# VH-VL binders against Basement membrane proteoglycan (unc-52): the designs that were tried, part 4

Target 1, 184 residues: Basement membrane proteoglycan (unc-52), of Caenorhabditis elegans (q06561r450to633)
Amino acid sequence: KDRLMFAGDAEGVTISDIEERTIDRNTPFSFFKTGYLTFDGTTDGVAKYWRLPQRFLGDKVTAYGGKMEFEIEFSGSGHHSSEPMVVLKGNQNILVHRVRNQEHVLRSDSPVRITVETYETNYEQLNGAAATREDLLMVLADLDAFLIRATHVAHQTSTSLGDVSWEIAVDRYTPDGLALEVEQ

## First folded at step 13 (VH-VL)

Design y6 (from v6 with heavy chain T99R, light chain A56Y)
Fold by OpenDDE, look of step 15:
Structure y6 (fold): chain C 184 residues (1-184), chain A 117 residues (1-117), chain B 108 residues (1-108)
Amino acid sequence: as target 1 above (184 residues)
Amino acid sequence: QVQLQQWGAGLLKPSETLSLTCAVYGGTFEGYYWTWFRQPPGKGLEWIGEIYHSGSTNYNPSLRGRVSISVDTSKKQFSLKLRSVNAADTAVYYCARGRYYQWFDSWGQGTLVTVSS
Amino acid sequence: EIVLTQSPGTLSLSPGERATLSCRASQSVSWSYLAWYQQTPGQAPRLLIYGASYRYTGIPDRFSGSGSGTDFTLTISRLEPEDFVVYFCQQYSSTPYTFGPGTKVDIK
């Protein structure tokens, strides 16, 4: 299980746009909230993302079937972002997870835990097309980017990320193919 | 629907400075990479550079040192300056709106800039 | 920089025919960060495809894109009279962003 627990260190997390161009490099992170990484500042413009560190990348096929969890909090107002909450890039493919009914889930100054099971049904292509199991496994096989949305509303003044975890499954070969069992 | 309108002088002498401005109408200014291109007659497009609403810029290395792009967020305008022009700088110049993935969905009408002695 | 080439330089076809345009990159274009544009003489380019295979909003379904790595293809399944113009590919995998030289689709 891969984990990010922030305790005064960003642990390699950066802020970027969806194309992974680093932005706001001169704005330091804050750690006033225990267990959280906080970006203080407006998130105007293109959607910003938390770019997860290298330990979340590479061969992550064993993450299939596992549960991804993270906690987010923000301060601000305005309409919710339509951009994906999670972006996975690997093997020249991009899969995204969008949160439904955000207006009922994400509210200012209200921490929320997001859970995304690592199945193709929870992901889609950029154009909204359904992802196949093969698509997801291909991306996981050589994961190059793991992004979590940091911009949640139009007029955002701060955003925080905390308690990031990704379960790892055990690969088991069966006559019918690869079976994955989630480790506790 | 967003519209881009551009203007500036179309005839220059060698060593002069090209100056173009692009105004954005009917859309948000923040959130895009406002970009300049040029297209020599009968040729492909060349990316000149881009600017974010915050003022952050990126330039084509081939033109670095001669190019400057500026932005006026309050006016929803951004400008291009190309110094020390020569005949090779003759082209139709376009401003455009770049998405987070740098494809360009909205363009100005283009401005022909001719450099002649 | 990534240099893009396109082939053929000119493609002569009749209305209703299928057009296949090729774009080749000097090095791998990461994440299929490739776009296709249509340009009518005297006008600015029009975005057709982004992400190698995604049609932009409002683009007819006769336009499709495919490919990865260094080889990309734009396909027009059934040419309409207005399709006989120039088409450019563009990579945005790395700066400087670069365009191909274009393929002109002529009416036979």
Scores: ipSAE 0.021, ipTM 0.596, lowest interface PAE 5.0, mean pLDDT 90
Fold by ESMFold2, look of step 15:
Structure y6 (fold): chain C 184 residues (1-184), chain A 117 residues (1-117), chain B 108 residues (1-108)
Amino acid sequence: as target 1 above (184 residues)
Amino acid sequence: QVQLQQWGAGLLKPSETLSLTCAVYGGTFEGYYWTWFRQPPGKGLEWIGEIYHSGSTNYNPSLRGRVSISVDTSKKQFSLKLRSVNAADTAVYYCARGRYYQWFDSWGQGTLVTVSS
Amino acid sequence: EIVLTQSPGTLSLSPGERATLSCRASQSVSWSYLAWYQQTPGQAPRLLIYGASYRYTGIPDRFSGSGSGTDFTLTISRLEPEDFVVYFCQQYSSTPYTFGPGTKVDIK
């Protein structure tokens, strides 16, 4: 599995908008919270995303059936963002994960671990239509971007990302053959 | 095409435990939220709760403390237990398959559970 | 919790007519996470629409859904004999996930 632990280093993570344009270059990250990458940049109404580094990209078909996990914390108030929590881009397709019941799950100054199992049933197209297994496998076959939402509420003062991991599924053997097929 | 078949005792006395099991035939078990509903006679549906194939659960707050849902992935089955039943628990109970975003594309045949007063 | 209401309670129409069913929520339904089901007496519900407007696989194109926020509509463009049953809306934006009380579509 791949992991980011943020022991005094951003490990190639940047802040961008959903179109991956890097923003807030002049505001340094903080590491005062052990295991967290923290950003205290100006809230200007632009939705911001943590943009994951190259080692999380490329051919990730083996991640199907596994899970991604990360921790988030933020400080602020106001309406929760309507933007997706996770954005995956690959093979000219975009799939997203929206955290259901997020007003209960995401609270100011309350760290939370987000777990998303890598199944199409946990993803949608941007417009809200259901993702198919083919959609997800095609995105994973040539993953171009992995974004995690950084702006969570309207009047946010800080945002933190921690303990990012993405693991593969454990293959299972059946008496009659391999239970899991790998598509290419 | 996935099919859900449910079974369990349909007649209970007050204070007994309701126990229903749902078996899943065909389709993929992994990645879905296996869900229970009930529909009292002449009334609308009520969401009871869900279990993910990994065992993670989420329950209707109105039933928390009395309800448990369990899963047996090797048998492709999931079960509902509702403790300390009373007359208000009389309903048709359904199992269903849902995604993370809870719309339900496959349903069991339903089981009428009657609690005698 | 989000309370759903449906109107009318009963809609009396003839085969071939257009049916329009309303579902209203007590508060905004995030991302239009609203589904429509059909239920024949003595049977389990059948999913018609999810996400307010997306037809489920295999559902005839005479069924369509629309709406956002608190106001949602199911339309049946031309009623077939098998369509004279009960229809429920269901929200899945926040727990507990809730259902409307139903609209019965009756033959005149």
Scores: ipSAE 0.662, ipTM 0.832, lowest interface PAE 1.5, mean pLDDT 88

Design y7 (from y1 with heavy chain N58D)
Fold by OpenDDE, look of step 15:
Structure y7 (fold): chain C 184 residues (1-184), chain A 117 residues (1-117), chain B 108 residues (1-108)
Amino acid sequence: as target 1 above (184 residues)
Amino acid sequence: QVQLQQWGAGLLKPSETLSLTCAVYGGTFEGYYWTWFRQPPGKGLEWIGEIYHSGSTDYNPSLRGRVSISVDTSKKQFSLKLRSVNAADTAVYYCARGRYYQWFDSWGQGTLVTVSS
Amino acid sequence: EIVLTQSPGTLSLSPGERATLSCRASQSVSWSYLAWYQQTPGQAPRLLIYGASHRYTGIPDRFSGSGSGTDFTLTISRLEPEDFVVYFCQQYSSTPYTFGPGTKVDIK
């Protein structure tokens, strides 16, 4: 299980857009909230993401079937972002997860825990096409980007990320006989 | 190929509790939102509620006070209970498999439930 | 909730003709989270299109979906005899998930 525990250090997390272009390099993170990484900045019209560090990347096939969790909090108002909450890139493929009922789940100054089980049913292509099990496994086999949305509303003044964890599934055998198949 | 088979009583009296069960065959149970629908005769479909394999549920606000959905992951089954039924609850009830983004690619055969005094 | 309407209520056409079915939402359907189903009398719905424009696996290419926002369209390029049934749209952008009332395609 991979975890990010923020205690005065960003732990290699950076801010980027969906294309992984680093942005706001000169804006320091703050750690006023215990256990949280905080970015104090206004929404500039581009969706920003927390880019997770290298230890979350590489061969992550064992994460299949595991639980991804993180906490987010933001301050601001306006319409919710339509951009994905989670973006996984690997083997030149992009899979995204969007939060259902976002308007009911995400509220200003209200921390919320997001949970995403690592199944293809919880992901889709950027264009909305369904992801297959093979697609997800291929992405996980050589994961080169793990992004969590940092921009949540149109008029955002602050955003925080905390308690990031990605569970590694130890037991690959389910009652229905699920087997993980990876080429290499 | 996943198949859903559902069963339960089809004839009820007012105030009784509707009880249906759906079993999943030929596919994985984890990772989907198992859903119940109903369709009154000659009308459209109504979403009743859903349950994830972990037990997390969500219900239609119009039925939330009367509906409960449960899951048995070990049996790959999920069930619907609708309490205090009346004539308006007469419909064909369907179980279905929903992806996280809730379109539904697999359905049970349907169960006609008639509520009559 | 998002209310879906469909038009026309009944569409009378002949085999081989092009069918155009409309689905309209009371408010914007976010992310094009709109699906189309086919339903034969006495049977469960069959998924045709998801994400407004994506054909589900095994669905013939004569079926296509388009649209965004509040207006969506299902097109059947050349009607086959088995296509003369009822079609429903469904939004899944917000709960409760809702269906349109359906369009019946009957044979002229």
Scores: ipSAE 0.019, ipTM 0.655, lowest interface PAE 4.6, mean pLDDT 90
Fold by ESMFold2, look of step 13:
Structure y7 (fold): chain C 184 residues (1-184), chain A 117 residues (1-117), chain B 108 residues (1-108)
Amino acid sequence: as target 1 above (184 residues)
Amino acid sequence: QVQLQQWGAGLLKPSETLSLTCAVYGGTFEGYYWTWFRQPPGKGLEWIGEIYHSGSTDYNPSLRGRVSISVDTSKKQFSLKLRSVNAADTAVYYCARGRYYQWFDSWGQGTLVTVSS
Amino acid sequence: EIVLTQSPGTLSLSPGERATLSCRASQSVSWSYLAWYQQTPGQAPRLLIYGASHRYTGIPDRFSGSGSGTDFTLTISRLEPEDFVVYFCQQYSSTPYTFGPGTKVDIK
């Protein structure tokens, strides 16, 4: 189980755009909100993501069948973002998770806990095509990026990430999944 | 390829409880949203509600006070109960498999439920 | 609740002709989360299209979908004898998930 608790430290989290072309490793974060990493700066209208540190990356096939959880809070108003909430990149493949009913789930100044079980049925390709089990296992086998959306509304003044965890559920993993990916 | 088979009583009297069960064969049970629909004669489909394999549910507000969906993951089955039925509940009922993003790629054979008296 | 309407109610055509079926939503369907189903009388629905334009596995390429926002279209490029059935659209952008009333494609 990997976890980020943000007890006065960013723990290697950075901010980037979805393509990771601009990674700000010197972003000034605040920790006044217990258990949260907070950014109060502007994003210049460009969608930004919390970029998770290396301990969440690499070979993560054992996370299949488990769940990832994190808390978010933001301040602001306007249209909700059309960007995915979670972006996983690995083995030259990209899978995303979009939160259902996000206008009801995500409200200004109201922290919310997001849970995503690590099954292909919770993921899509960027263009909205369904993810296959093989797609997800390939991404997990060599995970290069784990991004969590940081910009949630059009006129955002603050964004926070908290209590990130990713559990292992090795008893739900089958050898057939690995064999199918190797044969491909 | 996954197959869904459903069963339950097809003839009910007003005030009785409708009870249907759907079994899942030939596919993965985990990670899917197991869903019930109904289709009144000559009408369109109505989403009744869903259950995730963990037991989390979401129901159509129009039925929320009368509907209950349950799951038995060890048997790969899920069930619908609809309390206090009346003539307006007459329909063909379907179970279906959905993803988190609720399009439904596998369906049960359907069960005609008639409420009479 | 998002209400879906479909037009026409009945579409009378011959085998080999092109069919164009319309689905309109009462409010915008986020991310084009709109699916199309085919239903033969007495049988369960069959998924054709999801995400407005993605063909489901095994669906013939004569079926295509398009549209965004509130207006969506299912096109059958050349009607086969088995295509003369009912077609429903369904949105999954917000609960309750809703279906259109259907378009019957009837043989002339």
Scores: ipSAE 0.650, ipTM 0.830, lowest interface PAE 1.6, mean pLDDT 88

## First folded at step 16 (VH-VL)

Design m2 (from y2 with heavy chain S54R)
Fold by ESMFold2, look of step 16:
Structure m2 (fold): chain C 184 residues (1-184), chain A 117 residues (1-117), chain B 108 residues (1-108)
Amino acid sequence: as target 1 above (184 residues)
Amino acid sequence: QVQLQQWGAGLLKPSETLSLTCAVYGGTFEGYYWTWFRQPPGKGLEWIGEIYHRGSTNYNPSLRGRVSISVDTSKKQFSLKLRSVNAADTAVYYCARGRYYQWFDSWGQGTLVTVSS
Amino acid sequence: EIVLTQSPGTLSLSPGERATLSCRASQSVSWSYLAWYQQTPGQAPRLLIYGASYRATGIPDRFSGSGSGTDFTLTISRLEPEDFVVYFCQQYSSTPYTFGPGTKVDIK
C-alpha cells in the first residue's frame, strides 16, 4: 500500500498540466491544513494536476483489483472543470477517471474522499472510449505518470490534496503459505 | 461472452413485494455495476438502480423508498426487491451489466411483472 | 432531471436506405455521455453506441452516432432486414439516468 501523508513536506509531489509540462517548482506549497498539500498559485486558465512521485510509478500490475484513494478540497466558484480527475500514463497509453455527477460531489470548502477501484470499468481513454482490461494492465506494467486533478472550478483560489493511498494487490493463499498475487 | 439470466414471480397483487434475481455467467463480476431497469407497456425504459460488486447501491429517487438491490458475490447473483407494488409497477423488468459510466453492454432476457386488480 | 425526446416517432423506410434518428436533451449532456440501443419487441435491448459516437463491441459499422450538448443522432447507413426495430437513446451524465421514448423504424 503506497501512501502520502503531508506533514510539512510535499513528499515529491509537483504541479503540472496534463501533458506534464509547465512544472511549477518555484511556487511554494502550503501546509496550513494539517494532512494536506495546498497550492494557491495564481496561474489563471491553466488546468493543473498533482503529479505523484516515483514510488507510485513503475511496475504497478499488483495494484489491479485494489483501490486508490485521496482527499481533495478547493475554494472557488464557477463551472466545474471538464478535465479528468485521475490520469494514468504508461506504455504509450493514457487512461483517465472522470467523477460521476461531479457537480453534486465536489463543493467549495468541503473536503471529499475519492475512491477509484483499479478496474478497467472505472476508466476511459482520453477521448472517452472504454478502457479494456488489457489497456489497464499495460498502463500499470510500466506506469510513467499518475496525475490527480488540482483545478476543479473556473474561479479557483485554493486547491489541496490529502491522504493519498494506493492498495497494492490482493493477498491469496498458496500451497506453501500466503503470497502476494496479482489479480487476473 | 457474459450472459445474464433472470427469474422471479411475474404475477403480483397490490401491496405485495416484487422480487427478481439475476445470475451472471461467462464473464467478470468484479468492477461492474449490476443494474435493474423496467419498461412499462408502450413506454420507455426507467433506470431503477445499481449495485457495485462490493455492495454499495444507488437508486432512482422516484423509487428509493421502496426499492432495494442486493448482491451475492459468491453466486454471482444480484436481486431486486420493490415493496408495496401497485398497477403502475406493471412492466418488463431487466437486469443489465454496466460500467462506472452507465452504459449497459449486456442485458437479461426480461421478466414481465403484472400487478393485478 | 434530463428529459430525452426522440424524433421521428416512426420512420418508414425500405431496406438499403439510410436512417437518421434524432435524440434531443432538455439540458446539456456532459462529456457526451449518451448511448443508443436497439430493441426487438419481446427481446432485451442491445447496446449500439456509447459516448455519443463509440460503437459497442461487435456492432456493425453501418451504425454510427454523432452529436454533443443537447442534440444527438444515430445513423444507419444502409438498412438491413434485421434493423427494422425500435431504437432509443439514454443519457448517463446525471442522475436519474434517463431514456428516450424510442423511434420505430418500419419497413415500407
Scores: ipSAE 0.699, ipTM 0.848, lowest interface PAE 1.1, mean pLDDT 88
Fold by OpenDDE, look of step 17:
Structure m2 (fold): chain C 184 residues (1-184), chain A 117 residues (1-117), chain B 108 residues (1-108)
Amino acid sequence: as target 1 above (184 residues)
Amino acid sequence: QVQLQQWGAGLLKPSETLSLTCAVYGGTFEGYYWTWFRQPPGKGLEWIGEIYHRGSTNYNPSLRGRVSISVDTSKKQFSLKLRSVNAADTAVYYCARGRYYQWFDSWGQGTLVTVSS
Amino acid sequence: EIVLTQSPGTLSLSPGERATLSCRASQSVSWSYLAWYQQTPGQAPRLLIYGASYRATGIPDRFSGSGSGTDFTLTISRLEPEDFVVYFCQQYSSTPYTFGPGTKVDIK
């Protein structure tokens, strides 16, 4: 199980856009919320993402079927972002997770725990096309980016990330057990 | 290829409890939201509710309080209970398979449930 | 809830003709989370399109979907005899997930 616990250190987490262009390398993080990494600043315009550190990357095939969890909190107003909450990149493929009923789930100054189990059914292609098991396994086989959305509303003044964990379900994974499923 | 097979009583009296079960064959059970629908004769479809393979549920507010959906992952089955039925509950009931994003690619054969005095 | 309407209620056409079916939502459907289903009388619905424009597995290319926001369209480029049934749209941008009332494609 991979876990991020913030205690005065960003633990290698950075801020980027969805294309992984570093938006501000010198942006200071704050740690006034216990267990959280906080970015203070406006996020108007291009959506920003928390880019997770190296220990969350590489061969993560054994994470299949495992539970991903993190907590987010933000301050601000305006329309909710239409951008994905989670972005996984690997082997030249991108899979994303968008949160159902986002406007009811995400509210200003109200921390929320997001849970995403690592199945292809919980992801989609960036363009909205369905993700296959093969797609997910290929991404996990050489995961080179793990992004969590930091921009949640149009007029955002602060955003925080906390208690990030990703279960590595080694006992659930066998090559024979993850045979490709024919849809329909 | 995934197949859904459903069964249950098709004739009820008012105030009785509707009970249907759906079994999943030929595919994985984990990772899906197993869903119930109903369709009154000659009308459109209504979403009743869903259950994740781990047991979390969501119900249509219009039926909340009367609906209960359960899951048996070991058997790859899920069930619907609708309490206190009346004539308005007469419909063909369908089970279906959905992803997190709720389009439904596999359906049961349907079960006509008639509520009559 | 998001209410879906469909037009026309009945569409009378001949085999080989082009069919255009409309689905309108009472409010914007986020991320184009709109699906189309085909239903033959006495049978369960069959998924045709998801994400407004993506054909489900095994669906012939004569079926296509388009649209965004509140207006969506299902197009059947060339009607086959088996296509003369009912078609429903369904949104999955918010709960409760809702269906349109359906469009019946009837043979002229």
Scores: ipSAE 0.893, ipTM 0.946, lowest interface PAE 0.5, mean pLDDT 94

Design m6 (from y2 with light chain S30T S93H)
Fold by ESMFold2, look of step 17:
Structure m6 (fold): chain C 184 residues (1-184), chain A 117 residues (1-117), chain B 108 residues (1-108)
Amino acid sequence: as target 1 above (184 residues)
Amino acid sequence: QVQLQQWGAGLLKPSETLSLTCAVYGGTFEGYYWTWFRQPPGKGLEWIGEIYHSGSTNYNPSLRGRVSISVDTSKKQFSLKLRSVNAADTAVYYCARGRYYQWFDSWGQGTLVTVSS
Amino acid sequence: EIVLTQSPGTLSLSPGERATLSCRASQSVTWSYLAWYQQTPGQAPRLLIYGASYRATGIPDRFSGSGSGTDFTLTISRLEPEDFVVYFCQQYHSTPYTFGPGTKVDIK
C-alpha cells in the first residue's frame, strides 16, 4: 500500500548520489507531466538517485514476496548508466537491482514501467554476487535507504519518476473447516 | 536441492509442433525465470526463451514467431511449444532454472528431439 | 546480439596440469555478466562460475574465473580426471543470452 502519485507534490522525495554523501533537499522539481516528479537539471557527471521518503523505510519485512513498481522517463542520449536501478540499504547491507537488457528496454522520451518483485532472485550484492534470502530479509528488517536511479544516460536533459508503489504480499485466511465441509 | 525433470515426444516430422514439459521438484517456484535451451548435436547451446512464474515471457528473436512458453504455477511446471519444425530444430532440449540474472545452476536431464526428413 | 568466441577449440593436457581457457565477447559485458559451464557428453551443463569470478555452490577451488569487458578466462589450476570435458562461456548481459562454441579439454 505504500504509494507516491506526485500530484503537484514531491511527497518527501529528494535527490542524492548512491552513497548519500550529497543530498539535495531543495531541488526545484516540476510537475508539468501529470503524475510525475521531474528534474530538468544538468548533472555534474555524478549519477543521481531518487531518494524515497521515510514511509518506505524501517521494518519492511512484510514486503517480502510482494512487488515494487515505478515508472521512469528520461530525455537524453549517449551510453546507458552502469549504475543499479534500485538500491536498498539496511542493517549494514546493500542490495541492488540492475535492469537487464536495459539498452533495449530504456529509451529516451519513452515512459517505462519497472516491476521488481521482492525476492532475493531479483537482487545482487553491490559487488555483483548473488543475494540470499537472508540478505534480503536482513535489509528489509531495518531499511535505511530506498534509492531509484535518476541518471540513465550520459547526456541527460530530463528525468522523471512516477507512480511508485511497494505492495506487501497478500495474506490469506482459509479456515480448515471450510475445506472439510466441502469434502464431506 | 531443486530438481528439474522434463518430458515430451522426441521424434517429429517436418511441420509438426514440438511440445516439451518441465516439472520442478524440491524448491520454490516463485521468483525464478524458467528457461528453455537447445543444443544441436556437437554444437553450442542456444537460449530459446524464459518465463517468469507470473507468466511474463522473453524469447530469442530468431524463434519468436514459432515459439511459446507457458507456465502452470499450481503444478510447478512450464512448457515449450515450437511450431512448424524442420531438420534444423533437431537438438537436445534442456529446461533450466534462472534468477533474474540469467546464470543457470539447475538443469533438466535433456530431451533429444529429432526431426525426420 | 553478443557473439562469444572461445580459444583454443581443443586443449590437450595431462592430469595435474594447469588449463587456461579464453572467452571473448563481441561487445563489452557490463558488470561481468558472464558464466562458465562444464559439460560431460550426454549430460546437462554444470555451472562453474557466474559473474566472471564467483564460484557456484559446490565447485572446488581449482576452478577460477577472471576478466571483464570483452576478455574472460577460466583457469583450472590442477586438472583432475573428471575435468577432461567441454567448457562453455555464456553471457547474460543482454537478450538473446548467448554461449560460446566450447573448448574441449582432451587427455593426452
Scores: ipSAE 0.682, ipTM 0.838, lowest interface PAE 1.3, mean pLDDT 88
Fold by OpenDDE, look of step 17:
Structure m6 (fold): chain C 184 residues (1-184), chain A 117 residues (1-117), chain B 108 residues (1-108)
Amino acid sequence: as target 1 above (184 residues)
Amino acid sequence: QVQLQQWGAGLLKPSETLSLTCAVYGGTFEGYYWTWFRQPPGKGLEWIGEIYHSGSTNYNPSLRGRVSISVDTSKKQFSLKLRSVNAADTAVYYCARGRYYQWFDSWGQGTLVTVSS
Amino acid sequence: EIVLTQSPGTLSLSPGERATLSCRASQSVTWSYLAWYQQTPGQAPRLLIYGASYRATGIPDRFSGSGSGTDFTLTISRLEPEDFVVYFCQQYHSTPYTFGPGTKVDIK
């Protein structure tokens, strides 16, 4: 199980856009909230993402079926972002997770825990097309980006990330061990 | 290819409890939101509720007080209970398979439930 | 809840003709989270389109979907005899997930 515990250190987490263009190499993070990484600043315009560190990347096929969890909190107002909450990139493929009932789940100054089990059914292609098991396994086989949305509303003044975890099971699932399922 | 088969009593009296079960064959159970719908004769479909394979549920607010959905992952089955039925609950009830994004690609054959005194 | 309406209520056409069905939502549907189903009397619905424009597995290419926001369209380019049934739209923007009242495609 991979886990991020913030205690005065960003643990290698950076801020980027969805294309992984570093917005600021000297991003001023704060740690006033226990267990959280906080970015103070406006996020108007292009959606920003927390880019998770190297230990969350690479061959993550064994994460299949495992639970991904993290906590987010933000301050601000305006319309909710339409951009994905989670972005996984690997082997030239991109899979995204969007939060159901986002407008009811995400409230300003109200921390919320997001849980995403690592199944293709919980992801979609960036363009909205369905994700297949093969797609997910290919992404996990060589995961080179793990992004969590940092921009949640149009007029945001602060955003925080905390308690990030991802279950990695030993020999639980392998591409050869998973039965292929035909959609419909 | 995934197939859903459902069963349960189709004739009830008012105030009784509707009970239906749906079994999943030919596919994985984990990772899906197993869902119940109903369709009154000649009318549209109504979403009743869903249950994730781990047991998390969501219900239609219009029925929340009377609806209970349960799951047996080991048997790859999930069930619907609707308490205190009346004539307005007469409908064809369907179980279905939903992804996180709730379109439904597999359906049970439907069960007509008639509530009559 | 999001209310879906469909028009027309009944569409009378002949085999080989083009059918255009409309679905309107009472509010904007996020990311075009709109599905279309076909239902033959006495049978369960059959998924045709998801994400407003993506055909489900096994669905013939004569079926196509388009639209965004509040207005969506299902098009059947050339009607086959088996296509003369009822079609429903469904939103999965938010719970409770809701269906339109349906459009019946009737044979002229």
Scores: ipSAE 0.845, ipTM 0.917, lowest interface PAE 0.6, mean pLDDT 93

